# Ledger of designs, part 18: VHH binders against Glutathione S-transferase TCHQD (TCHQD)

Target 1, 266 residues: Glutathione S-transferase TCHQD (TCHQD), of Arabidopsis thaliana (Mouse-ear cress) (o80662)
Amino acid sequence: MQLYHHPYSIDSQRVRLALEEKGIDYTSYHVNPITGKHMDPSFFRMNPNAKLPVFRNGSHIILDTIEIIEYLERIAEVSSGIEDATFNREVVEWMRKIREWESKLFTLAHIPDNRRLYVSKFLRMVVIARMAESPDLASAYHRKLREAYDTEDKLKDPGALRRSKDHLLRLLDEVETKLEGTTYLAGNEFSMADVMLIPVLARLSLLDLEEEYISSRKNLAEYWALVRRRPSYKKVIGRYFNGWRKYATLVKTWMFVRVRSLLRKY
Key: E = the ipSAE of ESMFold2; O = the ipSAE of OpenDDE; V2 = 0.75 times the mean of E and O plus 0.25 times the DockQ between their complexes.

## First folded at step 9 (VHH; framework vhh_7nfr_2)

Design f3 (from e2 with Y105W; at its last look DockQ between E and O 0.84; V2 from the best seeds 0.00; counts 0 for: pae E 3.0 > 2)
Fold by ESMFold2, look of step 9:
Structure f3 (fold): chain B 266 residues (1-266), chain A 123 residues (1-123)
Amino acid sequence: as target 1 above (266 residues)
Amino acid sequence: QVQLQESGGGLVQPGGSLRLSCAASGFTFSSYAMSWVRQAPGEGREWVSSISSSGGSTYYADSVKGRFTIARDNVKNTLYLLMDSLKSDDTAVYYCARDYRYSGWYKPYFDYWGQGTQVTVSS
């Protein structure tokens, strides 16, 4: 089993949490989207959306996060002989609801403009270079270029940013209410609904937004403390939020982007 | 308000081909696995084929493998079933069904059904 991912990608964290909670072994391959590696032609042919994560098991390639998680449930069910009692309609409905929130726009709105714009320009140049090098993929690369410009336009729209924030607030209020009656999101047992939610909370923590979004909600704050004690959280998220490791990754990524931009090698 | 409307059924001779369509509305089509299920006269419903929410995974009943192809267009919100090498045993009402899950792997979790379209294979 192979997973192409990045440790700071929300969807990558979701799949890795599922793998760890189910005790499934896999081979990890890091692909850094800030350096544009997911736009390399060979990866792009396999995955024209250039989104992470990408899961492989033999000839099975699965690109959608929730489809991957459902596949992992099948593997765990077959090996144990017991259907997953915590994977049901409510779990799927929570997973769908949590996925609908625009985490990318929210995250980018909290990055300093100068850094964001520098990286955005770099990535657009990477796409243009790949389009020139691989004319057979030009249509798909052009779509990615248009997406990059559309994202920049949304970041200039205060209404879009407010709607993303309001959506998150409503989601967290629903979670707060649900947790009044249960230990975990879809009941008293940990489920794939929690796997979808935990990386959202981790992203808020990474952006120094815990007080505003998490600590203000009594049940959610208790939940957040509880789930961080899980071994899966520590391996998938806690390890990478260590200040030294975060700093080293940031420096390496920024240096790569700066050097390639200065040399005009995209 | 979920709506599924099948079309494209009809009368064909053995060995013939037919393409079924299912127009979907009232929900986010790309967030659900979809299936075709058929019901022969006097019989129960039989699962035919499923496709994952993204279209990346497809599954077929043994009775139709190699003859039928399921496909979806998430821009046009349409599910398709391309049927080749039709046999008299394929005569049935074909239903479009929505799975509440994303992957559509075999286990039936259908929450909405279309009205069905008749396929008749007769010499």
Scores: ipSAE 0.421, ipTM 0.775, lowest interface PAE 3.0, mean pLDDT 86
Fold by OpenDDE, look of step 9:
Structure f3 (fold): chain B 266 residues (1-266), chain A 123 residues (1-123)
Amino acid sequence: as target 1 above (266 residues)
Amino acid sequence: QVQLQESGGGLVQPGGSLRLSCAASGFTFSSYAMSWVRQAPGEGREWVSSISSSGGSTYYADSVKGRFTIARDNVKNTLYLLMDSLKSDDTAVYYCARDYRYSGWYKPYFDYWGQGTQVTVSS
């Protein structure tokens, strides 16, 4: 089994958490979306939407995060001999609900404009370069380019930003309410619902919004403290986000983007 | 309210083709795996095909593999079943079914069904 992912990708984190929680071994491939690696023709052919993560088991390729998670749950179920334990409806419903909030716009809105715009421009140039190199993929690359422009437009739309924030707030409030009665999101046992939520909280922390969004909610704060103690969290997210480490990958990536931009090597 | 409405059934000769459609409403279609299930007269319901929420994965019963193609249009909220090389044994009421999961892999978890559409293969 192969996973194409990036440590800072929320959906990648979700899948990796699932893998770790289930004790499933996999080969890890890092694909940095900021450096445009996900736009490489080889990867892009496999994944035309250029979204992370990509999960591959032999000839079977799964691009959807929740589909991947469900696939992994089934693998674990088969291995453990436990029947019908993996697809609790409540868990799936929470996964669905959490997925409804798209983190991209929210994240980008909290990145300084100068950096955000720089990376955006860089990625557009990468896409253009890839189009020239692979004309057969031109249509798909054009779609990605359009998406990039659309994203920029949304970022200029205060209403869109507010809607994204409000959606997150509603989600977290609902989570807060749920956690009043249960240790974890879908009950007293850790589930894939938690796997979906944890990276959202981690993102908030990364953006220095933990106090505003997490600590302000009593149950959520306790939950956050609890889940961060899990070995899976430490391995998948903690090793990258804790303390000064959160800057290491970002700085490296930024330098890489700057150098390539300066050299016009896209 | 969740609604599934099948269409496209009819009478066809052996070797013929049909295209079934299932119009979905009342839920986020792209967040659910979908399936076709058929029931022949006097028999139980038989799983035919499933498609993941994204459409990236498709599954088929051995009895229809190579002949049937499941597809979906998440923009149109529509599930399709292309049936080629139809046989008399394919005669059944075909139901559209929602799986509350995303993947639709292995065992189905259906929570909603359409009313079904009759497919009759006869010379």
Scores: ipSAE 0.860, ipTM 0.932, lowest interface PAE 0.5, mean pLDDT 94
ESMFold2 (binder alone), look of step 9: mean pLDDT 82; pTM 0.835

Design f4 (from e2 with S103T; at its last look DockQ between E and O 0.59; V2 from the best seeds 0.00; counts 0 for: pae E 4.9 > 2)
Fold by OpenDDE, look of step 9:
Structure f4 (fold): chain B 266 residues (1-266), chain A 123 residues (1-123)
Amino acid sequence: as target 1 above (266 residues)
Amino acid sequence: QVQLQESGGGLVQPGGSLRLSCAASGFTFSSYAMSWVRQAPGEGREWVSSISSSGGSTYYADSVKGRFTIARDNVKNTLYLLMDSLKSDDTAVYYCARDYRYTGYYKPYFDYWGQGTQVTVSS
């Protein structure tokens, strides 16, 4: 089994958390979306939407995060001979609810404009270069280019930004309310609902919004403290986000983008 | 309130074709995998086919594979089952069911059912 992912990708984190929690081994491939690696023809052919993660088991490729998680759940069930009771209706409902909030716009809105725009331009140039190299994929690349412009438009729309924020707030409030009566999101046992939520909280932390969005909510704060103690979290997210480490990958990525831009090597 | 209403059933000769429809309401249809399940007289319910929320993935029981086609229109909130090359063994009440799982990739889990539509294949 192969996973194409990036440590900072929320959906990648979700899948990796699921893998770790279930004790499923996999081969890891890093694909950095900021450097445009996800636009490489080999990857793009496999995944024309150019989104992470991509899960591959032999000839079977799964692109949807929740679908991947469901697949992993099945693997675990088959291996253990025990039906996973944690993947119940409530878990699925929470997974769906959490997924409804798209983090991209929110994240980008919290990145300094100069860096954001620089990367955006860089990625557009990468796409253009890839179009030239692979004319057979030109239509799909063009779609990605359009999406990039659409994203920029949304970022200029205060209403869109507010809607995204409000959606997150509502989600966290619902989570807060739920956690009043349960240790974890879908009950007193860790579940894939938590796998979906944890990367959201981690993203907030990464953006230095932990105080505003997490600590301000008593139950959520306790929950956040609890889940960060899990080995899966430490391995999947903690090793990248804790302390000074959170800057290492970002700095490296930024330098890479800068150098390539300066050299016009896309 | 979640509602599922099947239609399109009827009497057909062996080798004939039918198109079943399921009208869904009361929930975000595009967010749920959907399935067809049938129940023959004196038998338990049998899974027939499933389709992912987006329609990108379809699944079929071996008994209907190659003959039946599941489809959905998320704009119309409608699930379809195209049944070709019908056999006597296909005679059953066909139910539309919502899968509370996201994709229904493996074992489906149903939380809502329609009332069913009768399909009778007879010469």
Scores: ipSAE 0.020, ipTM 0.443, lowest interface PAE 4.3, mean pLDDT 90
Fold by ESMFold2, look of step 9:
Structure f4 (fold): chain B 266 residues (1-266), chain A 123 residues (1-123)
Amino acid sequence: as target 1 above (266 residues)
Amino acid sequence: QVQLQESGGGLVQPGGSLRLSCAASGFTFSSYAMSWVRQAPGEGREWVSSISSSGGSTYYADSVKGRFTIARDNVKNTLYLLMDSLKSDDTAVYYCARDYRYTGYYKPYFDYWGQGTQVTVSS
């Protein structure tokens, strides 16, 4: 079993939390989307949307985060012979609700324009270079280029940004209310609903928004403290929020992008 | 409110082809696995085919494998079943069904059904 992911990708964290909570062995491959590695032709042939994560088991490739998690639930069920009672309709409805929040737009809106635009230009040049190098994939690369411009247009729309924030606030209010009566999101046992939520909270922490969105909510704050004690959290997320490791990743990523941009060799 | 409306059924000769459609509304179509289920006269319902929420994975009953193709268009919110090499045994009402899960890989969990479209294969 192979997972192509990046430790700071919300959906990558979701799949890795599921793998760790179910005790499923896998081979981890890091793919950094800021350096354009997700646009390399070999990766793109396996994953024409160039999105992370990508799960592979033999010839079976799954690209959708929740489809991956449901596949993992089936593997665990077949191996044990016992259906996982914590993966039911309520869990799926929470997973769907949490996924609907646009985390990418929210994240990009909190990155300084100069850094975001520099990386955006770099990635567009990578796509253009790949189109020229791999004519058989040109249509798919052109789609990625159009997506990049569409994202820039959404970032210019103040209404879209306000709606994303309002959506998050409503989601967290619903979570706060639910946690009054239960330890975890879908009951008193940890479930895949929590797997979907925890990376959202981690993203807020990464953006230094924890006080505004998490600490202001008593039940959510207690939940956040509780879930960070889980071994799965520490391995998948906590390890990478280490200041030295975070700094080293940032430096290596920016140096790669800056050098390749200066050489105009994308 | 969830609505599923099948169309494209009819009378066809053995060996013929039909294309069924299911128009979906009232929910985020791309967030659900979808299935075709059929019911022959006097019989129980029989699962025919499923497709994952993204369309990336398809599954077929052995009785139709190689003859039927399931597809979806998540832009038009439409589920399709292309039926080739039809046999008299394929005569049934065909239902579009929504699974509350995403993959359709295992154990379907149908929560909404269409009204059905009649397919009749006779000489």
Scores: ipSAE 0.256, ipTM 0.674, lowest interface PAE 4.9, mean pLDDT 86
ESMFold2 (binder alone), look of step 9: mean pLDDT 82; pTM 0.831

Design f5 (from e2 with Y112S; at its last look DockQ between E and O 0.79; V2 from the best seeds 0.00; counts 0 for: pae E 2.8 > 2)
Fold by ESMFold2, look of step 9:
Structure f5 (fold): chain B 266 residues (1-266), chain A 123 residues (1-123)
Amino acid sequence: as target 1 above (266 residues)
Amino acid sequence: QVQLQESGGGLVQPGGSLRLSCAASGFTFSSYAMSWVRQAPGEGREWVSSISSSGGSTYYADSVKGRFTIARDNVKNTLYLLMDSLKSDDTAVYYCARDYRYSGYYKPYFDSWGQGTQVTVSS
């Protein structure tokens, strides 16, 4: 089994948490989307939407996060011989609800404009270079270029940004209420609903927004402390939140982008 | 509130082809796996094919594999079944069914059904 992912991608973290919680072995391939490597032609042929993660089992490629998680549940059920009775409608409802929140717009809105615009320009140039290198994929790359401009337009819309924040606040309020009655999101046992939520909280932590969104909510704060003690969290997320590793990753990514821009090597 | 409307059934000769459609409304179509299920006269319902929420994974019963193609259009909220090389044992009422999950065949749990469309294969 192969997973193409990045340690700071929300959906990558979701799939990796599911893999770790189910004890499923896989081969990890890191792809940093800020450097534009997810747009390399060989990767793009396998994944024309250029989104992470990409799951591969033999010739079977699965691109959707929740579809990957449900596939992994089937593998765990077959391997263990135990029917997974804990996967239920409440879990699916939470997964659907959490999926609906648009994390990309929210994340980009919390990055300083000068850094965001620099990376955005770099990525557009990468797409243009890839169109020239791979004419057979030019139409798909052109769609990605249009998506990049559409995203920039949404970032100029204060209403869209407010709606994204309000959506997150409503989601976290609903989570806070649920956690008064249960240890985990869909009950008293850890489930794939938690796998969907934990990376949202980790993103808030990465953006230095814990106090505003997490600590302000008693039950959510306790939940956040609890889930960070899980071995899956430590391996998938916690090891990358070490202050020097986070700093080192940021520096390496910025140096890569700056050097490639200065050398005009996209 | 959930509504599934099948269409495209009819009478066809053996070896012929037919295209079924299922118009979906009242829910977020792209968030559910979808299936075709059929019922021949006097028999129970038989799963035919499933497609994941994104359309990226498709699954077929052995009896139809290679002859039927399932597809979906998440912009038009429509599920399709292209049936080729039809045989007399394909005669059945075909139902569009919604799975509450995303991936399709994994222990299907159909929470909504259409009215069905009759497919008859005879000379």
Scores: ipSAE 0.428, ipTM 0.776, lowest interface PAE 2.8, mean pLDDT 85
Fold by OpenDDE, look of step 9:
Structure f5 (fold): chain B 266 residues (1-266), chain A 123 residues (1-123)
Amino acid sequence: as target 1 above (266 residues)
Amino acid sequence: QVQLQESGGGLVQPGGSLRLSCAASGFTFSSYAMSWVRQAPGEGREWVSSISSSGGSTYYADSVKGRFTIARDNVKNTLYLLMDSLKSDDTAVYYCARDYRYSGYYKPYFDSWGQGTQVTVSS
């Protein structure tokens, strides 16, 4: 089994958490979306959406995060000899609810404009370069280019930003309410619902919004403290986000982008 | 309210082809795996095919593998079943079913059904 992912990708984190929680071994491939690696023709052919993560088990490729997670759940069930295991509907519902909030716009809105715009421009140039190199993929690359412009437009739309924020707030409020009665999101046991939520909280922390969004909610704060103690979290997210380490990958990535831009090597 | 409406059924000769459609409404279609299930006269419901929410994964019963193709259009909120090389044994009421999961992998978890469409394969 292969996973194409990036440590800072929320959906990648979700899948990796699931893998770790289930004790499933996999081969890890890092694909940095900021440096435009996800636009490489080889990867892009496999995944024209150019979204992370990509999960591969033999000839079977899964691109959707929740589909991957559910697939992993099934693998775990089969391996455990549990034949009559039923997917918990509540867990799936929470997974769906959490997924409804798209973190991209929110994240980008909290990145300094100069850096954001620089990377955006860089990625557009990468796409253009890839289009020239692979004309057969031109249509798909054009779609990605359009999406990039759309994203920029949304970032200029205060209403869109507000809607994204409000959506997050509502989600967290619902989570807060739920956690009043349960240790974890879908009950007293850790589940894939938590796997979906944890990276969201981690992102908030990364953006230095923990006080505003997490600590302000009593149950959520306790939950956050609890889940960060899990070995899976430490391995998947903590390793990259704790302390000074959170800057290491970012700085490196930024330097690559700058150098490539200066050299016009896209 | 979740609504699933099948169409496209009919009478066809052996070896013929049909295209079934299922129009979905009342929910986010792209967030659910979908399936086709059929029920022949006097028999129980039989799983036919499933497709993941994204359409990236498809699954087929052995009885229809290589002959049937499941597809979906998430923009149109429509599930399809292309049935080729139809046999008399394919005669059944075909139901569209929603899986409350995304993947629809291995075992279906249906929570909603359509009214069904009759497919009759006869010479």
Scores: ipSAE 0.670, ipTM 0.860, lowest interface PAE 0.8, mean pLDDT 93
ESMFold2 (binder alone), look of step 9: mean pLDDT 81; pTM 0.821

## First folded at step 10 (VHH; framework vhh_7nfr_2)

Design g0 (from f3 with Y112S; at its last look DockQ between E and O 0.86; V2 from the best seeds 0.00; counts 0 for: pae E 2.8 > 2)
Fold by OpenDDE, look of step 10:
Structure g0 (fold): chain B 266 residues (1-266), chain A 123 residues (1-123)
Amino acid sequence: as target 1 above (266 residues)
Amino acid sequence: QVQLQESGGGLVQPGGSLRLSCAASGFTFSSYAMSWVRQAPGEGREWVSSISSSGGSTYYADSVKGRFTIARDNVKNTLYLLMDSLKSDDTAVYYCARDYRYSGWYKPYFDSWGQGTQVTVSS
């Protein structure tokens, strides 16, 4: 089993958490979306949406995050002979609800404009370069280019930003309410619902919004403290986000993008 | 309210082809795995095929593998079943079923059904 992912990708984190929680071995491939690696023709042909993660088991490729998670659950079930309660309806409903909030716009809105615009321009140039190299994929690349411009337009729309924020607030309020009665999101046991939520909280922390969005909610704060103690969290997210380490990948990526831009090597 | 409406059934000769459709409404279609299930006269319901929410994964019963193709259009909120090389044993009422999961793999978890469409294969 192979996983193409990036440590800073929320959906990648979700899948990796699932893998770790289930004790499933996999080969890890890092694909950095900021550097445009996900736009490489070979990868792009397999994944024309250019979204991470990509999960591969033999000839079977799964691109959807929740589908991957469910697939992993079934693998674990089959291998253990034990029916996994994680496929209960409540768990799936939470996964669905959490997925409805798209983090991209929210995240980008909290990145300094100079950096955000720089990377955006860089990625557009990468896409254009790839289009030239692979005419057979031109239509798909063009779609990605359009998406990039659409994203920029949304970022200039205060209404869109507000809607994203409000959606997050509603989600977190609902989570807060739920956690009044249960240790974890879908009950007193850890489930894939938690796997979906944890990366969202980690993102908020990464953006220095923990006090505003997490600490301000009593149950959520306790939950956050609890889940961060899990070995899976430490391995998947903590090792990248804790302390000074959170800057290491970002600095490296930034330098790479700057150098390539300066050299016009897209 | 969740609604599933099958269409496309009919009478066909052995070796013929049919295309079934299932129009979905009342929910986010792209967030659910979908399946076809059939019931022959006097028999229980038999799983035929499933497709993941994204359409990236498809699954088939051994009895229909190689002959049937499941597909979906998430823009049109429609599930399809292309049936080729039809046999008399394929005669049944075909139901569209929603799985509350995304993947639809291994064991189905159906929570909604259509009314069904009759498929009759006869010479």
Scores: ipSAE 0.850, ipTM 0.928, lowest interface PAE 0.6, mean pLDDT 94
Fold by ESMFold2, look of step 10:
Structure g0 (fold): chain B 266 residues (1-266), chain A 123 residues (1-123)
Amino acid sequence: as target 1 above (266 residues)
Amino acid sequence: QVQLQESGGGLVQPGGSLRLSCAASGFTFSSYAMSWVRQAPGEGREWVSSISSSGGSTYYADSVKGRFTIARDNVKNTLYLLMDSLKSDDTAVYYCARDYRYSGWYKPYFDSWGQGTQVTVSS
């Protein structure tokens, strides 16, 4: 089993948490989307949306995060010989609700404009170069350019940014209320609903927003402390979010982008 | 409200082909696995085929493998079933069904149904 991912991708974290919680072995391949490696033609042929993660088992490729998680539930069920009743309708409905929050728009709104625009320009130039190199993929690369411009339009729309924040606040309020009666999001046992939520909280931590969004909510704060003690969290997220690894990754990524932009080698 | 509307049924001769459509509205179509289920006269409902929310995975009952093709268009919010090499045993009302899950793997959990479209294979 192979997973193409990046440790700071929310959806990559979701799939890796699921793999670790179920004890499923896999081969990890890092693909850094800030450097444009997810736009390389060979990767793009497997994944024309250029989204992470990409899960592969033999010739079977799954691109959707929740479809991957449901596939992992099937593997665990077949291997154990026990039908897993913990993956039910409430879990799926929480997963759907959590996925609908626009984490990318929220994240980009918290990055200084000059850095964000520099990376955005770099990535557009990478796409243009790849279009020239691979004419058979040109329509798919063109869709990626249009997607990039749509994101820029949303960032210029104060209403879109406000709606993304308000959506997050409503989601976290609903979570806070649910956690009054349960240890975990979909009950007193850890489930794939928690796998979907934990990377949202980790993103808030990465952006230094814990006090505003997490600590202000008593039940959510207790939950956040609880889930960070899990071995899966430590391996998938905690290892990469300590200060030195976070700093090293940022420095390496920025140096790569800066050098490639200066040399016009996209 | 969830709305599922099938169309494309009719009378065909054995060995013929037919294409069914199911128009979906009232929910985020791309967030649900979808299935075709049929009911022959005097019989219970029989699962025919499923497709994952993204369209990346498809599953078929043994009785229709190699003859039927399921597809979806998440822009048009439409589910399709292309039926080839039809047999008299394929005569049934065909229903479009929504699964609450994304993948539509082995044990579907249907929570919404269309009204059905009649397919009749008769010489």
Scores: ipSAE 0.439, ipTM 0.777, lowest interface PAE 2.8, mean pLDDT 86
ESMFold2 (binder alone), look of step 10: mean pLDDT 81; pTM 0.819

